# Ledger of designs, part 10: VHH binders against DNA primase large subunit PriL (priL)

Target 1, 340 residues: DNA primase large subunit PriL (priL), of Thermoplasma acidophilum (q9hjd1)
Amino acid sequence: MILPDRKQILDRELIRRIADTTISGSGHSDGLSEYASIRKAAFAFVESAVLGDQAYSPIENAELAFIVWILAALDENIITARTIIKARDTVEKQLRLVEHYEDLEEFGSRLGIEISVFGEQIGKDHLYRIGVADFATYASRVTGSKYRLSNQIVREGYVYVDEDVMAKVLREAFVSFMFDTLDQIRKEDAIETIKSVLDDLEKIRESYRKAHNVRMIAGKGDASMFPPCMKEIIKNLESGVNVSHMGRLALASFLHKAGYSEDEIVPYFRNAPDFDENITRYQIKHISGEISGTEYTPPKCETMRSNHLCYMDDDPLCHREWMKHPLTYYEVKRRNRKIR
Short names: E, the ipSAE of ESMFold2; O, the ipSAE of OpenDDE; V2, 0.75 times the mean of E and O plus 0.25 times the DockQ between their complexes.

## First folded at step 1 (VHH)

Design v5 (framework vhh_brivekimig_d4)
Fold by ESMFold2-Fast, scan of step 1:
Structure v5 (fold): chain B 340 residues (1-340), chain A 121 residues (1-121)
Amino acid sequence: as target 1 above (340 residues)
Amino acid sequence: EVQLVESGGGVVQPGGSLRLSCAASGFTFSSYWMSWVRQAPGKGPEWVSSISGSGDSTLYADSVKGRFTISRDNSKNTLYLQMNSLRPEDTALYYCARLYSEGFSYYMDVSSQGTLVTVSS
């Protein structure tokens, strides 16, 4: 299991050794050193994240450490966000596979979160105690009524939660740990430390450039291909009708994920009665992860419905049993246009 | 339609005081924990304070303990934050948040665009 280890990640000498180790070209007695294997796995992880591959990729602490330095050296917000999201999902799967509750306590301790176990509840599941500030900060990032503070036991600054809730909280705390650790590594220092792998870094940039350009061209589909929920929000904004905060966040995050830049998103909000360009730009930067370090996920169809933002009416595509997300609607419409 | 409207921000000198308000509508206000969260440009969001639906439990970040007081008036569907002994590092956009994870996550559900507090001399 990956265990947060800031000292290992900030161990420049270890990182330098991993970067500088060459795979033997002459012999098959071992061929691949441990450091070269770690480096290869780290680059493969970042490459897969950049290309949008969400398949589970197990990684170890040394690989995670090198991944952080790759991200620091590349210094690209989108590459960083995609890689950390993939690492987040990897960590969640590993946290759910722990056999001993002490492993969750150790994971939390390394993140500065004090966790205590309190007995068994409903079968073999343990009840965990966590500070309310940590719970509120991280659990609020998780969608679902099960993760609401009002659905937990709260006493004197502590929240009592089951193993599922604790794994989600630790997952989000890990994301914050990754961004905080990256902030401690300066771009100039990172490039100098891993300069022996500049060729591999450039391959990542090329992969990202190709994927980003294709996504930008494909994502620049017109508003006619947007799902009816997003079209309704846009129509209301254009007419000066008040749109809820949830509606505005849904549209901004949808457009961001569809490949729209900040400058392309801002105009959609210009006719809102309370429009303020500086605040709008700040919210877009926050949603994109540029300021917060954590990208906001656009709401699913179920969330849109619960917030009275669903306008599926007679649209056949919205009524398909597999249609669970506004972004899926947009992708299907975009593909259909290319065929015609 | 669910709405949260923040007000009360402004420019204040170090050591000064401000009272923030959040007017809530479109949901059963008294059934939810409410929070204040702040964020300065270029920094991540920071939880400031939370209050239970009934108002009988309050929680504060260590950075504001003894200086800030959270309160609510369920008859008016309004949340308050009394800020005393303000410091330059309190400068941020302040958001009113309903602690609810079924909608938009990340410490916010149905919050408006926030209210700016600037502490400068």
Scores: ipSAE 0.000, ipTM 0.112, lowest interface PAE 18.5, mean pLDDT 76

Design v6 (framework vhh_brivekimig_d4)
Fold by ESMFold2-Fast, scan of step 1:
Structure v6 (fold): chain B 340 residues (1-340), chain A 120 residues (1-120)
Amino acid sequence: as target 1 above (340 residues)
Amino acid sequence: EVQLVESGGGVVQPGGSLRLSCAASGFTFDDYAMSWVRQAPGKGPEWVSSISWNSGSILYADSVKGRFTISRDNSKNTLYLQMNSLRPEDTALYYCAKDRYFGSTELDYSSQGTLVTVSS
């Protein structure tokens, strides 16, 4: 199981040994060393994350450590986000498979989170308690009304949660741990430390360029002209973050109405943890009216807000009284670009 | 843990109607899209219909469109499938599923399902 261990991740000499391990071509070797295996698994993990492979990939602390240095050397925000979110999903699955709650306490402890088991005060379905501050910090990053503080049992500074909520909170705390650890590594130091595998880094960059280009093939307009709600859904899908069914339906129907073909829409969903190309294509055909006979309209701004999918931020166009639809935002931006 | 209990299946003649129900527990029902999936004898699973958390979006398989109606009652944590103009080809074991993600094959459904037999 992955356990947060910043000292191991930041062990530069260990990372250098993993990077520098060579296999003799003389034929007298027994095969790949442990370090070569770790290196291969780490690169495979990053490449699979970039390509949107949703399969569960069990990794251990040594693979995770080398992955962090790959990310530091690449210094690409989307690659970093996709990889860390895949690691997050791996950790969540591992947390849900633990046989002893003491393993959850150890995991939380390493992240600075105090976890206590209870059962008598609230009931058997709410086995764990966590401080309100920690809950507020991490649960707010999880989509769905179930994870909202106002929908929890709160007593004397603690939030009482079930196993599902606890796994979600710990996975988000793990994400913060990963970004904080990555921020401690300078790009130049990472490149120097793993310089022996720069060719493998270039292969990752090529895979990323191919995946990114496939997602950008639309030619109907620039994704930069999309409303912030659609940009957020795309960003979350790109990074493998959990996106609700409504969020995915909103994006697919929006892209269809914006003139995107089925082949142009499918790549947006490749990084979804449960991605299946045939089912995704079938649902896109239904949304487009190709097999349903009825074209589905993307949700209005009001519906986006009620589903907590509205991210208008500081965008003045979203704050206009007449702005009622994500498609209207896109059309206004597209018109303004054509005129200018 | 997630629990989905299907009911309402039975034997019906061609042209008849049945209403299936799915009682959900162990999760926040109104946070999730729900689906109906069926498996006919000797065939793989076939997706039938999906409904969003607030009933704002509904999708149907082409084979059932115009004959079946999916609905939900969030106050009762219950999913429904109204099946009209039933055909022998609709004979299958019907499962309800918690559909977390667009394009998902990940289904949380009862292992038992509810059997619908359309026979003369």
Scores: ipSAE 0.000, ipTM 0.224, lowest interface PAE 14.5, mean pLDDT 77

Design v7 (framework vhh_brivekimig_d4)
Fold by ESMFold2-Fast, scan of step 1:
Structure v7 (fold): chain B 340 residues (1-340), chain A 120 residues (1-120)
Amino acid sequence: as target 1 above (340 residues)
Amino acid sequence: EVQLVESGGGVVQPGGSLRLSCAASGFTFSTYAMSWVRQAPGKGPEWVSSISGSGGYTLYADSVKGRFTISRDNSKNTLYLQMNSLRPEDTALYYCATKYDLWSGYPDYSSQGTLVTVSS
């Protein structure tokens, strides 16, 4: 079962052994099958997340640890977000299948959250105690009136919740734990540590590129699904307001990655005070890689914030722990449209 | 729609006992957590005790632990509060309510209540 264990996840030498294990020659007989199995399961989990496969896929702590290093080495925001969301959903299902409440207490303690049960488990009516600050932090990330503080029993700094509410709170705390743990690993260190499996990392990148491009073409959304940052840039361009070079670059690269053609992108810039069609078309070709040879990647949310281009305001989706990229926002909105 | 009718209050001497009842109607009683809340003259409401829908879990205010017992009979749609070793400071109007949030200070639903007077 998945249990938060930062020390195990950050055990670089264990991760190196898992990556370096080969079924060729002497010296690795005892751990060979186990490490190979962990590695295979970890890559399969990341690939399933990248492809949008939401089927329950149970994983163990060693597999989760290796997944974190795969994510650090790939350093792809959408792959990271999808994988952590799939791990979140896996954790929630595991927590709901727990036979002993002590396992929830152990899970919470590893996240720095003190959880206690009061009374006997009888049917499905079972109350847990959690500090009000922890509840407010994590429950606010869950959609639904049932998960609001005003709808809970609160007593002297503690919130008393049923198993459903507790599982939701713990899964969100686990997401924060995953991102905090991932932030402690440098990309260069991750690449060096798992360099023996770079071929498998490239397969994940290829699967993501193919899936991303197919989704952009087949399920292309409209401007209503764009993140607030991109909507604000579009609004300013339409109003003839001056938009910075970084803002224009962000919008053009975003639209290109979202599957918009050059002819579809150009109209967005026509009302700019300094508009020149030849210069605009040249810039789009440069961003797409058509003349530069290198495709531009749209900026991450942190880069948007640093350039004063982030307009997240009250948008709940922008405030999610896993929301690290404008393209992730668009992809989530576009996929949700298909649910009907 | 939801109706809660409290009864069982009265005048007792310090050290005495009373049993309060709350008759519920208009909702599926067995699926709701229930609470007892009291309000002393000139004071705000004070949460006393809560019980889960099944009756398997109970909570008590520190001021009443060991003296009061909350219980329910789901077959009769009735909530009870057994009050032993009563003290003058227990004098209050007692209300039953669905789930009570101490942060908000307001019960989800309450009725007129039943008066308990502990006279020394």
Scores: ipSAE 0.000, ipTM 0.125, lowest interface PAE 16.6, mean pLDDT 77

Design v8 (framework vhh_brivekimig_d4)
Fold by ESMFold2-Fast, scan of step 1:
Structure v8 (fold): chain B 340 residues (1-340), chain A 120 residues (1-120)
Amino acid sequence: as target 1 above (340 residues)
Amino acid sequence: EVQLVESGGGVVQPGGSLRLSCAASGFTFSSYSMSWVRQAPGKGPEWVSSISSSGSTILYADSVKGRFTISRDNSKNTLYLQMNSLRPEDTALYYCARDEPYYLGRFDYSSQGTLVTVSS
């Protein structure tokens, strides 16, 4: 299991050994083989994250340490964000596999968070106690009413939560730990420390480019397949009608997720009364994660409805009880057209 | 609480210069992109310029390109707008705004603004 260890991650000499390890004969020790294995697993983890592979990839502290230096050397916001999110999800799965309270307490302790078990059993079905300040800091990053402070039991400065809530809070604390640790490594120092594997770093950039191009091609379809909400926004923009900021954000993020490039998205906004190409490009880069490091998720049908952007009319697909997302509409239309 | 305090406005002749400042407090200034927005008397707000959190990306409205320069000092939590070659049509209340990353063209946390009057 990954256990936060900033001293190990920042051990530059250990990172050099992992990067520089070469095994060419049986005369080399098991330690040299171990370093090569760590390096290989670290690069595979980053590449899988960049490619959008969400399959559970068990890694340990040594792999995590080397991953941080890969990220520091690459200094690419999207690659960094995707890799840390995959590490977050890996940590969450490991935390949910913990059978003993002691392991969860140790994990929290290493992040500066005091966690205590509450309840009659000593296993992972307990309620857990965490300070309200720590809870508020990290739980605010988790979507869903179950994870809000107002929906928890709060007594004398502590929040009492079940295992699910505790795992979510700790994974978010781990994300902060990762970014804080990464910020302590200068790009120039990272490049110099792992200079022996610069070719592998370039392969990560190539994998990212390939994945982006494949997604753009695969996700791209005919505009006739767009859900009525997106078609209405496009119609209003084309006619010079003022579209709300939520409407413009919904369309831009939808097109981005559908595989459209920045140059393909910009034309949709050309006729907007407040159109400015430079600010539009800046906002698209922000939505895509190129500037912000995090990709914006297009709004769900319920969010579209609450913002008066839902135009279901008589469209039978929009009226299906399972239709909850504009992207789902688009995917169903694309799939149905393909089989016809 | 989030506060943005604008200063540096005044009356200037056409062709003159002014430098606006915006002192930010109550949030991590270095983590947000910032903008200048202006509102001329009787008109709606017009976006003027934006600068990324690090200062590496800068954008200008076509009406001010080549005349205005946006900059920031993250150590002082201050945003600047250097205005050169001022024109009568630049007369407006100028607002410092924190960009909302999830909103196309949306700006918030602007104060009461600073008045810039360009008159002969």
Scores: ipSAE 0.000, ipTM 0.196, lowest interface PAE 15.2, mean pLDDT 77

Design v9 (framework vhh_brivekimig_d4)
Fold by ESMFold2-Fast, scan of step 1:
Structure v9 (fold): chain B 340 residues (1-340), chain A 120 residues (1-120)
Amino acid sequence: as target 1 above (340 residues)
Amino acid sequence: EVQLVESGGGVVQPGGSLRLSCAASGFTFSRYGMSWVRQAPGKGPEWVSSISYSGSSTLYADSVKGRFTISRDNSKNTLYLQMNSLRPEDTALYYCAAGSIFEYGTHDYSSQGTLVTVSS
């Protein structure tokens, strides 16, 4: 099981020994085979993360430590983010598999989070107690109403949560721990420390290039990935509820910009009370620039709000400070689905 | 609020050069990887290039490798794309996009873009 240990991760000389390991006929007698195993597992983990491999591959503290130095030496945010997300998901799985509650308490304590097990005293599924401040900090990063403070049991400065909520909170705290630890390593120091394995770093870069190129070219996703504003318009059209001209224009331009063809867009409008296929096709051609000479751009979130077409409700992704465009929401969902 | 403003597009002859700029604001630019994405008329978006938050690592689509160079100036919160040996098939609207270190797969990209037309 991974247990956060910043001192071990930042042990530069240990990392150097792992990197410099050379297997000879006497390898078994000197323990060097252990370092070679750690190194190979660490590179395999990073490569699998870059390729989007969702298969559970358990790693331990030594592998995690070497992974951090690989990330520091590569100094590439997309590789770093993919690897840390895979590590996050690995940690969540390990936390859900613990048979002894003391392991969860130890994990939290290493992240500076006070956790206590209290049993079935407040409902059947509320086994854990965490401070309100820690809960608010990390639970706010998790998608879903179940993880909001307003939906928890709060008593005397503590939040009482089930195993699902606790695993989500701890995984987010672990993500913060990983980025904070990585920030303490200079790229030049990482490159010097693991210089004996620079060829393996180049293999990771090549794997990333191939995977990134394929994923970027993959194009349009599906309606499950659409932002709430577009989903609401589609729902209203499908149920025969009248949708404003601005709502229909927003959906058609969004779909066109997302790579949908005229024939793929038309079906979304068939249940509208005023549907006319010739008029709909004309409007789509106008939006695409085929007959107008100018392509229409789908509206920004601000414009959707001004036209009463924003249905962000409690969707955490819509409430991100940087979320300013329905197309950005779609791109986030399309890319994140391939990771999870 | 995240704002990305592209500039530098124009009309150029085949074999010519252009340099695109993307001015970023509303987020900590130096903590995010950045990308260039383009969309040709009537086609879907195509990824062009990416650069790490420090500028030390870059990646390119096979179609532009060896011709385009991505770079950044963190002191000015600006992303660049130097385009050399331009071809008619490079004609497209070019967008810059920001990735989040906390939410990989997140791209904030401009709805405006900057138009590059390569024709004789």
Scores: ipSAE 0.000, ipTM 0.111, lowest interface PAE 19.5, mean pLDDT 76

## First folded at step 2 (VHH; from r7 with S32D; framework vhh_rezetamig_d1)

Design r7a (at its last look DockQ between E and O 0.07; V2 from the best seeds 0.00; counts 0 for: pae O 8.1 > 2, placed apart)
Fold by ESMFold2, look of step 2:
Structure r7a (fold): chain B 340 residues (1-340), chain A 121 residues (1-121)
Amino acid sequence: as target 1 above (340 residues)
Amino acid sequence: QLQLQESGPGLVKPSETLSLTCTVSGGSISSDSYSWGWIRQPPGKGLEWIGHIYDSGSTYYNPSLENRVTISVDTSKNQFSLKLSSVTAADTAVYYCARVKYFGELSYDYRGQGTLVTVSS
């Protein structure tokens, strides 16, 4: 199981020894072989993340530590996000398999979160207790009404949640832990510390560039005109980030209405969890009306916003009083109308 | 294992409102991985999707039915419901509730056993 340990991750001497180890041994045979194995597994994990491999890839704390230094040295936002999300998904799977609640409490403690189990009943009826401040911080990053504070039992500064909510809160806290820890490592320090393996870093960069270019070529050339909400969904799907069911429906129906063919839409979903090309193609046929006879329409902006799928930020067109639909945004952009 | 069970009157008079409830057990209706849907099969015809709802209350309806259909959710009871107004004999069908993982008919991974609703007299 991954048990987050910032001090171990930031242990520059340990990282240097892992990076500098060689396969050839003389004298000591057992300690140095572990470091080579850790390094190999760390690079494999990062490579699988950049290639979009969705398979569960178990790692331990030492591999995670070396992964963080690889990411710091690479300094590529998308590689970092994909790798941390793959680690998040590994952690969530581990959290759902824990047999002893003390391990969940230890995991939370290492992230600075107080959690505990409340009540034991047949059939997984016990609840978990999380401080209100921590819940509010991390649950805000999880889509769905189930994860809103107003829908939880709150008592004396604590929120009482089921296993599903607890796992999602902890996985989001793990993401924050990873980014915060990564931010403490200067790129220059990372490059110096793992300089023995910089050639392997460049192999990772090249693998990502090739994979990224293939996905870009598969789409239509007008993606720059998409509304921010659709661009964010696309970015999340490309990065292997979880996109809610409504988010996936919104994108598929938007692309269809924007004139994209089945063959052009499918690649947008290839990195999604549980991607199945045959199922995806059948779903697109239903959305297009080819099978059903009735086309689906993307949600309007109000619906996107109420489901936490709106990413309008500072976009001047999204802030127009009359802008109420993602398809309207796209049509205005395609006609090059002046933004006012 | 997840179970979905339809309930409601099996006979509805023309011009009245058809009302059904789906009770979900063995799993939570609150999830960002699924939506919850209604499908029907008129006698001798294929399946027709009606609509689906998210635990937030947001709905997506088949446009051919949208002016007569209301789907609602009660997360505290782990239930969602269908109301179809102004029914006629054409609305006689077996009605199913379903958990929708992907969009459309093949996107459900769990479906109830169905309940026949007859519009007569």
Scores: ipSAE 0.052, ipTM 0.595, lowest interface PAE 7.0, mean pLDDT 79
Fold by OpenDDE, look of step 2:
Structure r7a (fold): chain B 340 residues (1-340), chain A 121 residues (1-121)
Amino acid sequence: as target 1 above (340 residues)
Amino acid sequence: QLQLQESGPGLVKPSETLSLTCTVSGGSISSDSYSWGWIRQPPGKGLEWIGHIYDSGSTYYNPSLENRVTISVDTSKNQFSLKLSSVTAADTAVYYCARVKYFGELSYDYRGQGTLVTVSS
């Protein structure tokens, strides 16, 4: 089980040792072999993430540390995001496999989250206690009603949750931890520290290039060309209305497909009651396929209607029989504008 | 524990339709919280998303495959299926069925072991 240690991760000497260790001949000291193994595993992990491999891969603490420095040196947002998500998923699985509740407590502690076991410890059926603030912060990033604060037992400033919920909360905390730690490492320092493996970094970049020949649809959308449903969602967000998850997804994916960049999309969500820039960016990267390798499109008109997100009113284009998708609406408007 | 298992022919002729089925065990496919989908990995390449189907029956397909792909769900059998028409050698890959969370988590929390499908005459 990974027990994140920021101090260890930021230990330049450790990282240098891992990077510089050369396996010379059959007589390698156990220690040198270990560093080489750590290095190999770390690179393999990053490469697998780049390629979109979501298979479970156990990570050790030292491997995690080295991965962070690889990411810092690469300084590629998509690679960073994919790698961190893969690590998150790995961590979540490890958390679920924990045999001792103390391990969860320790994991939380490493991330600055106070967790305690509540009640009789019978097998794996433990309830855990977590502060409301921590829960609210990290659970909000998890999709599903089960993870909403309103659906939890809250007493005296604490939320009581089962292991499943706790694992979800902790994995999100881990994501935050990873990004925060990464932000403390300058690219130049990372490159210098792991200079011995720069060739391997280039291999990762090449792998990414080969794997992601994603034709980015270039084009800036004009809000005047947006379908009524998207306009309404935007309006609600601007007004601080709590737009549904589906609504947010629809808008983000729509804007992405319309050619908006992450930086251009984020502002649309700033007035959301639960706005978090890091979370928003993370979500956008997911939607754009940067993290997941899957590019999401907005829902079909039928889906928008079924989710009460359709606001066609008297828009004649929306009422066309052949209008089945918000992007179709946008394309029609875009074409019409070019002809004028 | 939720398990996904791919099944179907390992060999398909060019121009024919590739058909795969994913059998879900340890949980119901009928959930508002999840979508079910297919991904593939061609030899030497990364994972490619094929498409998903939601509980509402709505489908999302990779635009590059949209005209050839059909994903359907059979709730009575707790299965969902992939059809890929007009296959070519480029469609040779290991195919995986997977589950994703609906409306936010775009990562696959469960995936099958994968099945190799080779397109050859």
Scores: ipSAE 0.015, ipTM 0.256, lowest interface PAE 8.1, mean pLDDT 84
ESMFold2 (binder alone), look of step 2: mean pLDDT 83; pTM 0.839

## First folded at step 4 (VHH)

Design a1 (from k9 with Y105W; framework vhh_8k46_1)
Fold by ESMFold2-Fast, scan of step 4:
Structure a1 (fold): chain B 340 residues (1-340), chain A 119 residues (1-119)
Amino acid sequence: as target 1 above (340 residues)
Amino acid sequence: AVQLQASGGGFVQPGGSLRLSCAASGFTFSSYAMGWFRQAPGKEREFVSAISSSGGSTYYADSVKGRFTISRDNSKNTVYLQMNSLRAEDTATYYCARDWLGSGWFDYWGQGTQVTVSS
């Protein structure tokens, strides 16, 4: 199973060796076939994540380390978010398959989390103990009442949990570990370190471009024409960042009014950690008036500002006195593209 | 303060029936659509059913359609879920939720009620 090791992941010379070593190459005989296998698996994992493939794909520590450098070199927020979310789900499945409880203690220790195994001292189903602060930090990111502090056994500053709750907490801590580790790598350093596989990086960018183009719908324009407020919401959803109910409502109603169908809107929400297709489709039907009989009106710029969802920055079009609505921004961008 | 109190859960054999109730307080109940969600141990929350503010429109997850009926009584600030032909797969903690401003996004998760369907 994956065992987090920041020192190994940040071992630039190890990553360089993995990138540079080939079966036909001279000068290096140590692990030639193994390094090629690691590179192939790492690139396949990232490409799979970019395409939205959520099927379980087991990976090893060396593959995870190389994936981090691929992400750093690509420096694309959507690719990074999709890959880390897929890695999170892979880790959760591996954690649930451990044969020895001590493996979870080691996993937690690598993430800086104090966990311990106490067998049946508290109860047959409460094998693990975790500090209340760590539990509160990570469990709050998991959807569902089972993972709330108020539904746990708490004693002397520790929370006693079963395997399911422990796996969910550890997977969220792993996500924080991945983003923190990635932040320590400069893009320029990553590009230099894995420069021998730039052609494989370009294949990932091409896969992403094709997947992105599939989301362009004839006659409706594309996301590049959306106002910065909607782009920010989309970016946050793709990155697994928590988006407020107002933000989700704003995006869904904007897309509906822009002519997007239910099937075209659903993909924008698919990568959210709490994604549920049934509820998402219900929300879209409600917004369109299909269920309620009343169509929801998307928010004006003033409403976006009052809800801290306005990201106009230095965009000239957003600063026009007559720019009062995100839909107006979209219409202007579409017209300008057709004229020239 | 907004309060939602779910009740009516219990133990029932396959093929049996239960009626869940959700008592709401602290907001204008008749202005909000209401919904039911459920969560089985170790699984994510699942949408079950929703009802419009007037009660004129209802929506059901495919897994419960034809077996469950959602209803409401605005004079009593209560929403109900009538569960017929219960199956082992319906075993979960059931939660009542308020639809935020009629937008299809639910907030103020209610107190859950446990439903166990076992022989």
Scores: ipSAE 0.000, ipTM 0.410, lowest interface PAE 11.7, mean pLDDT 79

